# Ledger of designs, part 34: VH-VL binders against UPF0173 metal-dependent hydrolase Caur_2542

Target 1, 243 residues: UPF0173 metal-dependent hydrolase Caur_2542, of Chloroflexus aurantiacus (a9wi57)
Amino acid sequence: MATLGRNVTITLIGHGTFHLTTPEGRNILIDAWVDGNPVCPEPWKARVRENLAAIFVTHGHFDHIADLVDLARETGATVVCQYDMVPYLEGEGIPAAQLVGFNKGGTVTVADVRATMTTAHHSSTIYENGQIINLGTAAGYVLRFSNGFTVYHTGDTCVTMDMQIIGELYRPDLVILPIGDHFTMDPRQAAYALKLIGAKYAIPEHYGTFPILTGTPEALIEHCREFGVTTEVIALKPGESVS
Below, E stands for the ipSAE of ESMFold2; O stands for the ipSAE of OpenDDE; V2 stands for 0.75 times the mean of E and O plus 0.25 times the DockQ between their complexes.

## First folded at step 19 (VH-VL; framework fv_ozuriftamab)

Design p4 (from m1 with heavy chain S57E G59K; at its last look DockQ between E and O 0.93; V2 from the best seeds 0.85)
Fold by ESMFold2, look of step 19:
Structure p4 (fold): chain C 243 residues (1-243), chain A 122 residues (1-122), chain B 106 residues (1-106)
Amino acid sequence: as target 1 above (243 residues)
Amino acid sequence: EVQLVQSGAEVKKPGESLRISCKGSGYSFTDYYMHWVRQAPGQGLEWMGGINPSGGETKYNQKFQGRVTISADKSISTAYLQWSSLKASDTAMYYCARLGYDFRGPFYFDYWGQGTLVTVSS
Amino acid sequence: AIQLTQSPSSLSASVGDRVTITCSATQKVKWMHWYLQKPGQSPQLLIYLGSNRATGVPDRFSGSGSGTDFTLKISRVEAEDVGVYYCMQAWRYPYTFGQGTKVEIK
C-alpha cells in the first residue's frame, strides 16, 4: 500500500463515500451512503459518525445522499453542497445553521479545509413520492488541507478538458475519481483524466457496487500504461485506509 | 421479457449433495445480483444470500453460511445453489430472485423464479 | 438483524372491502417493499421503495410509511387479491421479510 506521509488519512467507506481525517485531526465525509450501502463494513457505520465535522456532497443521487439527512442531524456536521441543494436539505430537516451552500468556482473553508467546487458532468436528481426533484448540477471538489496536501475529488463525471485546467490551477497530489463505466467514466476514460490532471496518486471509486459497474482498478492501471500516465493507483477495498 | 427458470423438484436423502439452478433470460444476466430465498413448508420467506454474477462475489445470510454455496456461470446465464450434505431441515421451496435497482433506488426483488421444491427424507 | 412484524396475521374480506396491513421494523429502514404470494405461486413484487407500484399492479394497491412503521392498503379488494402478503427490507444485511399476512376473500 502507498504511503502518503502527509498526515491525511483517506478511507473508502464504499462506492462513492469517503472518510478523511485532516492533518488537524478533523473528520470529514465526501458523500453519504453509509447505513444502506451494501459494501460498507458494519464497524464503519458507527465510526463515520464519530466527531464528524463536515460532509461534502457532490450531487443528489440516492447512492450519494441516501444517509445524508440522518447523518447530518445525528452528528451536527456541516453539510457543504452546491447552493440549490440547500432548500431541499433544509426542508428535509437539516438546520439552516449546518448548511453551507456555494457554487462552482467558489471556495469555502470548513474544518480548516479550503474546498473549491469544480465542474462535473452528471445529472443530479432524486425521486420522491412520484416526483423527480432537481438538486442542482453535479460537482467535484478540490480540498486543500492546512499542510498543503491537495485532494481533487472529481465527483461523478465523464472525462472533460476542464480537468486539465483544474490540474494546472491546483496541482492536486491525489485524485479520487470514478471508473465504474455505465453512469460515469470507464477505466480508459479515467486514465485519460489522470493524464489531464497530473497527480501523483489516484484512488478509484464508484465500481462494482452494482453489477453493471464493471470497471476495475486493474483496467485503470493498464490504461495508465497505455497513455504513459505515471500516477500511482491506490486501489482501496471498503474499510481500507491510506495515510 | 425477463424470466428466471429453475431446475425441477428434487427428492434426496440426508447426507446427499445437490445443486439446483436458475437460468435468467430477457436481460443482461451480469447486470444484476441474483439471490436465493427459501420457504419451509407452511412458513414464510427467508433470505439466504446472493451473488454478483459479473465478478462472482457472494454474500450469505449468516444462518446459511457454510451450509450452502452460491455460484454462477455467466456464459450460460445461470446461478446455482448447492449443498454438500443435505439435512432433513433443508426440505423447502427454494426461489431465485433478481435484485432490482434503478434511478429511484436500490434494492428489491423484482423477478422471481418458479421455485424448486427440495424434499429431504429417509 | 432488523425484524419485521406484520399485523394482522390473517384476515377475511369481501369483494369491495378496504384492507390495511401494517409492518413494524425494529429499527429504521429507508424503504419497505411488499410482495404477494398467491396460492401455489411464487412471490411477486407489489410495492417497492415505499410507495411505487410494480408493473401491472392495479392502482387499488398503495404503500406508505417511513422510519419503522409502514402500511399496505387495498382500497377495494378483488377476488384475485387472495394470498399471503409480505413486507421486506433490503436496506441493511441480512435482508428480512415480515412473517406474512394471509388474506382470504369470501
Scores: ipSAE 0.753, ipTM 0.906, lowest interface PAE 1.5, mean pLDDT 95
Fold by OpenDDE, look of step 20:
Structure p4 (fold): chain C 243 residues (1-243), chain A 122 residues (1-122), chain B 106 residues (1-106)
Amino acid sequence: as target 1 above (243 residues)
Amino acid sequence: EVQLVQSGAEVKKPGESLRISCKGSGYSFTDYYMHWVRQAPGQGLEWMGGINPSGGETKYNQKFQGRVTISADKSISTAYLQWSSLKASDTAMYYCARLGYDFRGPFYFDYWGQGTLVTVSS
Amino acid sequence: AIQLTQSPSSLSASVGDRVTITCSATQKVKWMHWYLQKPGQSPQLLIYLGSNRATGVPDRFSGSGSGTDFTLKISRVEAEDVGVYYCMQAWRYPYTFGQGTKVEIK
């Protein structure tokens, strides 16, 4: 297993949900599919709730926010999301004081993390009472920790030239990106994304949770070779961490 | 049309081994989880476990853990439930069921097999 | 395990009557489904994710609820609606079913 040596612990909870511990000891989530997540280890269903400071939401699909409202209400964690999602979350019972809504290109500081919302080519909707509700557009995050460590979570997305901009502007140390195909990038597209970004480390996500998500870390590594990408792929299993 | 066709009824004795099958058709077999649900005579439904036919990953109800094995052969779109040693208490109707999903949410049994009756008696 | 308790366990209705079945969970459940098992048949999906009718399910069936309490309603019961209704949660392993509600027609 790779060692980051940056006093930030990243744990795959499952699918597209990650748990991070900051240098200050703050616990944050990226997205929130925990209890109903078929690959989430049982112990982590409780652990994610411990001292949870913030939840960074990429978009509104169920496989990313199924536990968002409950976790936020239970823990009091600050929910960071696109501004369009704020009214919906308020309606679901999350206090306004817990909601930080902003938009792409903007930066907020939450739980000692400087977070810039990035573009992601994907959708962000929910279905309720016979209607599709628009919650804005899919997003990613550049998370900059106090010690200079920078994580780029692409969100659910296809490959885009915007990723080169992110790579050049923020010089992320580690990228979290989907490789499952069908609903997001396949491994080859993800490998090209890594080429554009130029990060030292990458953690693949959003594969295997559903049988239809056929992408694999092995395929990602193979396609990295194809494109001459030297990024180290850290294939975490649910419940596994890297620090 | 999606169909799940199960193997025929079985009459067995305690201690015997058994494998029953469920063949899916009308859809991509490897795109959906396949699960097994048991119904003892005159009783309700009981979840046993399931499998990802693509990679073979399984999840079991702890009640049945170690007593049954769920497997799949994706080349023939077939899932299996097997016992190494049957007990009289295994007498039941066994259903395979596809675990469906859509953009609204996941994990509902949208299609069921016709059931396989397993009778275990001395 | 999440236990699901249905109420009532059985009922008898006349054609055209309104029928209400409830399902109570021991803890919060996000994904609740309803199945109907007609006599001598396999279970069939009726309502998924609380309120969505499965394909081919008449609009006289409706589902509602959230948290720990869910309800299945039949606005006008028909003879073909006879069978055992089950609620089922797929929120946590192990997946669990209610004990069933037997619906008969007078």
Scores: ipSAE 0.920, ipTM 0.952, lowest interface PAE 0.5, mean pLDDT 97
ESMFold2 (binder alone), look of step 19: mean pLDDT 92; pTM 0.946
OpenDDE, look of step 19: ipSAE 0.914; ipTM 0.949
ESMFold2, look of step 20: ipSAE 0.732; ipTM 0.898
ESMFold2 (binder alone), look of step 20: mean pLDDT 93; pTM 0.951

Design p5 (from m1 with heavy chain G100S; at its last look DockQ between E and O 0.66; V2 from the best seeds 0.00; counts 0 for: pae E 2.8 > 2)
Fold by ESMFold2, look of step 19:
Structure p5 (fold): chain C 243 residues (1-243), chain A 122 residues (1-122), chain B 106 residues (1-106)
Amino acid sequence: as target 1 above (243 residues)
Amino acid sequence: EVQLVQSGAEVKKPGESLRISCKGSGYSFTDYYMHWVRQAPGQGLEWMGGINPSGGSTGYNQKFQGRVTISADKSISTAYLQWSSLKASDTAMYYCARLSYDFRGPFYFDYWGQGTLVTVSS
Amino acid sequence: AIQLTQSPSSLSASVGDRVTITCSATQKVKWMHWYLQKPGQSPQLLIYLGSNRATGVPDRFSGSGSGTDFTLKISRVEAEDVGVYYCMQAWRYPYTFGQGTKVEIK
């Protein structure tokens, strides 16, 4: 029963892909694994394309960008990403006018969202034609909406002290963070990350999609109790929204 | 060494129930999806559905939804395919197959069981 | 569902021949996989994620293609290559196979 009450709707599309409707009614996507995403509900495959203003990209792994080029070309959405990803995406057929590349610490405004790129500790590569292509470094985002509501999406990462700095500078209301273990934070590390950040709400991501990703929201909640973290965990199922 | 070992051949009559099994060894059973594929005599391959054995979630080909149940017992590294009421048209070879991925991308069947022949006739 | 159509449906080849099998999809597929089912055996993975050879698969097998059109080639067929070849996609539910290409060796 959690309610944000800030005229922002956040929907888990599946795995690490999120759809947000902003206070001004603009639609944005964080990452782009939709058509090929086994947990994405069928209605949402069409719905993510409707009036899509922007796609924010955390890094270049397949489970985050597999549908990026198709979505960007079909919708005309602005693609916001790490600077070094721009040449690759342009070569894949995303018009240069749709690409906004920047880097850690920078801030851009796209739609009604001010987005600051943060650190994330993860690799960022794509495998293509028998070769590994480096797509820059992984990133997180602080998304500041026009009404002041602030979302910190950590991207794929371990827990890091940088999260304390981000919490202090930006005071995010809500955090989206991975809990799946193996490639990212496990639930205990994620609970500690929430301790460092200090947000009112958290939405776990990046778990259960592959069997090796064994973390659960229940484990996250238990470790939040362990650390005295008062952040309210909102565990969305694919296709579920909080508003 | 990854092995998928299936239960033996079955001869059944229409309307009977049946459960066949697939035991995985040589890997962490709960780290991979397990799927079922059927092959009617002299015919091609048809995907039926699969299970995440870690949490028990399933996905089915709509053709088989409600006609079969896929389950797993992770304590004995075994997946199951079950019919509540067999039809003559269920006569086929049934394979289990492990669904894999790696950093390059999802999904493909990297290992297959030896098959279980199910014959449904009166 | 994404329908996969293979061509040809069957062929007969001599040892040393080049064999080409195509797979056409009704919708875009990011990766195609290829399987061989030798007579009396389970299917075995040949090519995964478009062009990668599975462990133990000889380099005479290659896969290529993108979008809706994919190809499996055997540069110099051997007697042991007899069987039915299937393309397969697991990009989107339901997962689907091509109808198969029966390869006989004379």
Scores: ipSAE 0.522, ipTM 0.811, lowest interface PAE 2.8, mean pLDDT 93
Fold by OpenDDE, look of step 19:
Structure p5 (fold): chain C 243 residues (1-243), chain A 122 residues (1-122), chain B 106 residues (1-106)
Amino acid sequence: as target 1 above (243 residues)
Amino acid sequence: EVQLVQSGAEVKKPGESLRISCKGSGYSFTDYYMHWVRQAPGQGLEWMGGINPSGGSTGYNQKFQGRVTISADKSISTAYLQWSSLKASDTAMYYCARLSYDFRGPFYFDYWGQGTLVTVSS
Amino acid sequence: AIQLTQSPSSLSASVGDRVTITCSATQKVKWMHWYLQKPGQSPQLLIYLGSNRATGVPDRFSGSGSGTDFTLKISRVEAEDVGVYYCMQAWRYPYTFGQGTKVEIK
C-alpha cells in the first residue's frame, strides 16, 4: 500500500463515505452513510463518531447523507454543505450553529481545513413523504490541510474539463473519485479524469456497494495505462486506511 | 418471471454441518442482493444477513455472526446459507429473499423463496 | 438494533371492515416496509417505503407514517387478507421486523 507521508490518514468507510484525520488530530467525514451502509465495517460505525469535528457533504442523495443528521446531532460536528441544503438540515433538527452553508467556488475553513467547493455534474435530491426534495446540486471539495497536503474529492460526477482547472489551480496530491459506472464515471472515464487532474495518488470510490456498480480498481488501472496516466491508484477496502 | 427456488427440507442433528441453497431465475442474478430471513416455529421473521452476488460482499446480523456463512455462485445464480455446527435452536424455516433497491430509498424484499425447513434435534 | 412494535398483535375483523395496524420504532427510520405472510406461505411485499403499494397489491391497502410511527390500513378487509402482517425497517443494520399482527376474519 502506498504511503502518503503527509500526516493525514484517509480511511474508506464505505461506498462514498470517507474518514480523515487532520495533522492536528481532528477527525472529519466526507459524506455520511454509515449505519445502513452495506459495506461499512461494524467497528467503524462507532469509530466515526469519536471526536468528529466536521462532515463535508458532497450532495443530498441518500447514499451520501443517510446518517448525516444522526451523526451531526450525536457528535456536534460542523456540517459543511451547499447552502441549499441548510434549510432541510435545520428542519431535520441540526442546530443552525452546526451548519456551514456556502457554494461552488467558495472557500471555508473548518476543522483547520480550507475547503473549496467545486463543480460536479450530478444531481442532489432526496425522496421523502412521497416528494422529491431538491437539495441543490452535486459538488466536490478541494481540501487543503495545514501542512500543505491537498485532497480533491470530485464528488459524484461525470468526467469534465473542470477537473483540469482544479488540477491546475490546486495541484492536489490525492484525488478521490467514483468509478462505479451507471450513476457516475466508469473506470475509463475516471482514468481520463485522472489525466486531467494530474495527481500523484488516487482513491477510487462508489463501486461494488450496489450490485449495479460494476466498475473496478483493476479496470481503472488498466485504463490509466491506456491514457498514459501515472497516478498511483490506492484501492482501499472498507475499513482500510492510508497515511 | 422472477423466481427463487430453495433446496429441500433438512433434518439434522446438533453438531452437524449444513448448507442450503437458493437459486434465482427470471432476472439478472448479479444485479440484486440476496438475503436470508429465518422464522422459528410459531415465531416472527428475523433477518440473518445478505450478499452482493456481483462482488461477494456480505453483511450479517451480529446475532448470527460467526455461526453462519452466506455465499453465492453467480455462475449458477445460486446463493447459500451454511452452518459449520448446527444447534437445536437453529430449527426454523429459512427464506431467501431478493433485496431490491429503489432509488427513492432502497432495500426491500420484493421476492421470496418458498422456504427451507431445517429441523435440528437429537 | 431498532425495535419495531406492532399494534395490535392480533385482531379479528368482519369482511368489509376497516383494519388499522400500527408500527412503532425505538428511533426514527426513513425506510419502512410492510409484508403479509398468508397461512402456509412465504412473506410477500405489500408496501415499500412507507406508502408505495407493491405490484399487484389492491388499493384497499395503504401505508402512511414517518419518523417512529407508521400505519398500515385496509379500507375493507377481505377473506384473502388473512395472515400475519409485518413491518420492517431497512434504515439501519440489523434489519428488523415487527413482531407481527395476526389478522383473522370472523
Scores: ipSAE 0.884, ipTM 0.940, lowest interface PAE 0.6, mean pLDDT 96
ESMFold2 (binder alone), look of step 19: mean pLDDT 93; pTM 0.950

Design p6 (from m1 with heavy chain S54R G59K, light chain V29I R53L A54E T55S; at its last look DockQ between E and O 0.64; V2 from the best seeds 0.77)
Fold by OpenDDE, look of step 19:
Structure p6 (fold): chain C 243 residues (1-243), chain A 122 residues (1-122), chain B 106 residues (1-106)
Amino acid sequence: as target 1 above (243 residues)
Amino acid sequence: EVQLVQSGAEVKKPGESLRISCKGSGYSFTDYYMHWVRQAPGQGLEWMGGINPRGGSTKYNQKFQGRVTISADKSISTAYLQWSSLKASDTAMYYCARLGYDFRGPFYFDYWGQGTLVTVSS
Amino acid sequence: AIQLTQSPSSLSASVGDRVTITCSATQKIKWMHWYLQKPGQSPQLLIYLGSNLESGVPDRFSGSGSGTDFTLKISRVEAEDVGVYYCMQAWRYPYTFGQGTKVEIK
């Protein structure tokens, strides 16, 4: 198993939800689908709630925010999101003091993590009471930890040349990207994304959760060879961690 | 059209093993979760668990965890529910149900099998 | 687990009557689904995603609600509507059903 050696622990909770522990020992989530997540291990349903400092939200689709409100209210964690989502979350009962809304290109510091919101080509809506509610646009994050370790989470997205900009501008050590196809990049597109980004490590996500998602880490690795990408793919199983 | 066809009624004794089946047709079997729902005589519906036929991942109701095994053979579009040792309390109608999904949100049972009656008695 | 409690547990109505069934959850959920199990038959999907009726179900059926309280309404009950109605949530594991509401026709 690959080791990062950067005093940051990354755990796949399931689908698009990740749990990270910072060098300072703070726990953060990227997105929040836990209790209804088909692949979320049972023990992690409680673990994600332990000393949770922040939740970074990529976009508003249910498979990413289904447990956001509950987790935020239960833990008091700071919710970091696109500003468009703030009024909705307030309406759902998250205290304003827990909400940090900003926008793409902007940077905030939460839980000792310097987070820059990136673009992502995807939608951000929620269905409620017979209506589709607009929650802004899909986003990714560049998370820069205090020790210089940099993680680029692409968010749900198709491949885009913007990824090259992110790669060059922030030089991420590790990238988290979707490979499941149907709703996001397929493995080949993801491999090309890795070519553009140029990170040493990659963690695939957003596959295997829904039966319709056909992408696999094996396919990603194969297509990486196709494009001459030397990024090491770390295929985490739900509940599995890398440090 | 989508159809879920289950195996026939079973009469068993306590301690016996049993596997019942549910065959899906009229759709891509590996694109949908298949779940099992139990209904004891004169009682309501109770979710048991489900399987992703593509990768074989399963999710169980803790009430049934360790007592039943859900599996699937995607080559024949068939899901299974099995017991290693039946109890009298396992007497019930067992339904397989396809778990549908919508881009607007998860999950609901859009199609059901006809049910398999399992009777366990001494 | 999220417990779902339906009210009433049973009712008897005349053809043409308005019928209302409620389902109360112990936790907030976004969507409630409803099933009808007619006598001697398998359950069948009636309403999904709260108030969505795209399943081809007659328009006399309607779903509403949010948070912890959801409602199924039959504007004009017909003889064919006899059976047991179940609310169901798949918002969190374990998936759970209400105890059922038996609807009979006088």
Scores: ipSAE 0.907, ipTM 0.945, lowest interface PAE 0.6, mean pLDDT 95
Fold by ESMFold2, look of step 19:
Structure p6 (fold): chain C 243 residues (1-243), chain A 122 residues (1-122), chain B 106 residues (1-106)
Amino acid sequence: as target 1 above (243 residues)
Amino acid sequence: EVQLVQSGAEVKKPGESLRISCKGSGYSFTDYYMHWVRQAPGQGLEWMGGINPRGGSTKYNQKFQGRVTISADKSISTAYLQWSSLKASDTAMYYCARLGYDFRGPFYFDYWGQGTLVTVSS
Amino acid sequence: AIQLTQSPSSLSASVGDRVTITCSATQKIKWMHWYLQKPGQSPQLLIYLGSNLESGVPDRFSGSGSGTDFTLKISRVEAEDVGVYYCMQAWRYPYTFGQGTKVEIK
C-alpha cells in the first residue's frame, strides 16, 4: 500500500469529503457529505463522527455541506469556513462558539492544524425554500500539521496560475484536487495544476459520483506523463486510507 | 423531450429467464443513473436498484440482490432488468426511472417509463 | 432502512376541498419527494426536494416539512387529482416510498 510516512492518515469518505488524522492524533474532516453521500461506506458514517475536532469547509454546494450542520451539532467539532458562511451556519443551528470564519490569505490554527485559506474559482450557493442563498466564494486550504507535513486541498476549481504561487510559498507535500470535469477541472487540467504546484503526492477527488463526472485517476496519470509531472497519484476508493 | 420506453408485457412460467428493457431518449443517456421500481398487484412502489450507465456500476436493494441483474448498453441508450429464474412472486409491474438532480440538490425520479407488466404463473 | 409512513391511507374529497397528506420518516432526511400515480398510469413527479413544483404541476399543490415530518397539500382539489400519492426519499440507500395515499373524488 502507498506510504506517506508522516504520521498523517488520509481517508476518502466519498466524492469530495475527506477524513484526516493528524500527527498528534486529532481527527478532522474536509467538507461534509456523509449520510446522504451515495458512495460513502456505511461503517464510515459512524466512524467520521468519532472524536472529530474540526470540519474545514471549501464552499456551500450541497455535495460539500449537506451533512455539515448535523455533524457539527452532534460532534461539537469546530467548523472552519469562509467568513460569509458564518451567519448562515449559525442561523442553521451551529453554536457561534464552534464557528471559525476567516478569508482568503488568512491563517488560523484549529486543533494542531495551521490552515491558510486559498483561492478557488467556483460558485458557492445553496437553494433553500425558493431562494438562492449566496455563501461567499469557494476556497481551498493549505493545511500545515505540527510536524511540517503540508496538504493543499484545492477545493472545487478550474486550474489557475495562483496554484504556482501556492506551490512556491507553501511547498505542499500532498495535493487533493478534483478531476471530474463538467463542474471542475478535468484530468488534463488537473495534471497541469500538479505541474504548477509541484507536490510529491496527489489524491484525486470529485469524480464518478454523478455519471456526468467522467474523469478518472488513470486519465490523470496519463496526462501527468504528458506534462512530465512526477507527482505520485494515490487513487483512493471510498473508505480507503493512506498513511 | 425526455422519454423512457419499456419493452412489452411478458407472460412466463416459474423457472424461466427474462430480460426486459428501457430505452432512454431526448437526453444524454450516460449522464444519469437509471433505476428500476416494482409494483406488485395491489401494492405500492418498491425500489429495486439502479445503474450508472457510463461504467456499469450497480446498486441493489438488498431484498433483490442475487435475484435480478441490472445492466445497460450505452451504445443503444438502453437499460435492462433480468431474471435467471423467475418465481410467481415476481409478478408485478416494473418501471424504469431516471434519477434526477440539479443545483437544488439530489436525488429524485424525474422521468418514468410506461411500465412492463410481468406475469409469472404455472 | 428508512421507513416512510403516510397518513391517511385513503380519503374521499369533494371538488374544492383542501387535502392534506403527511409523511413521517423513521430517521431524519434532508428532502422528501412526492409522486402521483393516476389510475392506469405510471408515477409522475409532483414535488421534489421538499417544496419545488415539477414543471407543469399546478400551484394548488405544495410541499413542506423537514426532519422526519413532511406534508403535501392540495389547496383546492380538482377531479383530475384522483390517484395514489407517494412520498419518497433518496437521501440514504435503500431508497424508500411511503405506502401510498389513495385520493378519490366523491
Scores: ipSAE 0.724, ipTM 0.882, lowest interface PAE 1.6, mean pLDDT 94
ESMFold2 (binder alone), look of step 19: mean pLDDT 92; pTM 0.947

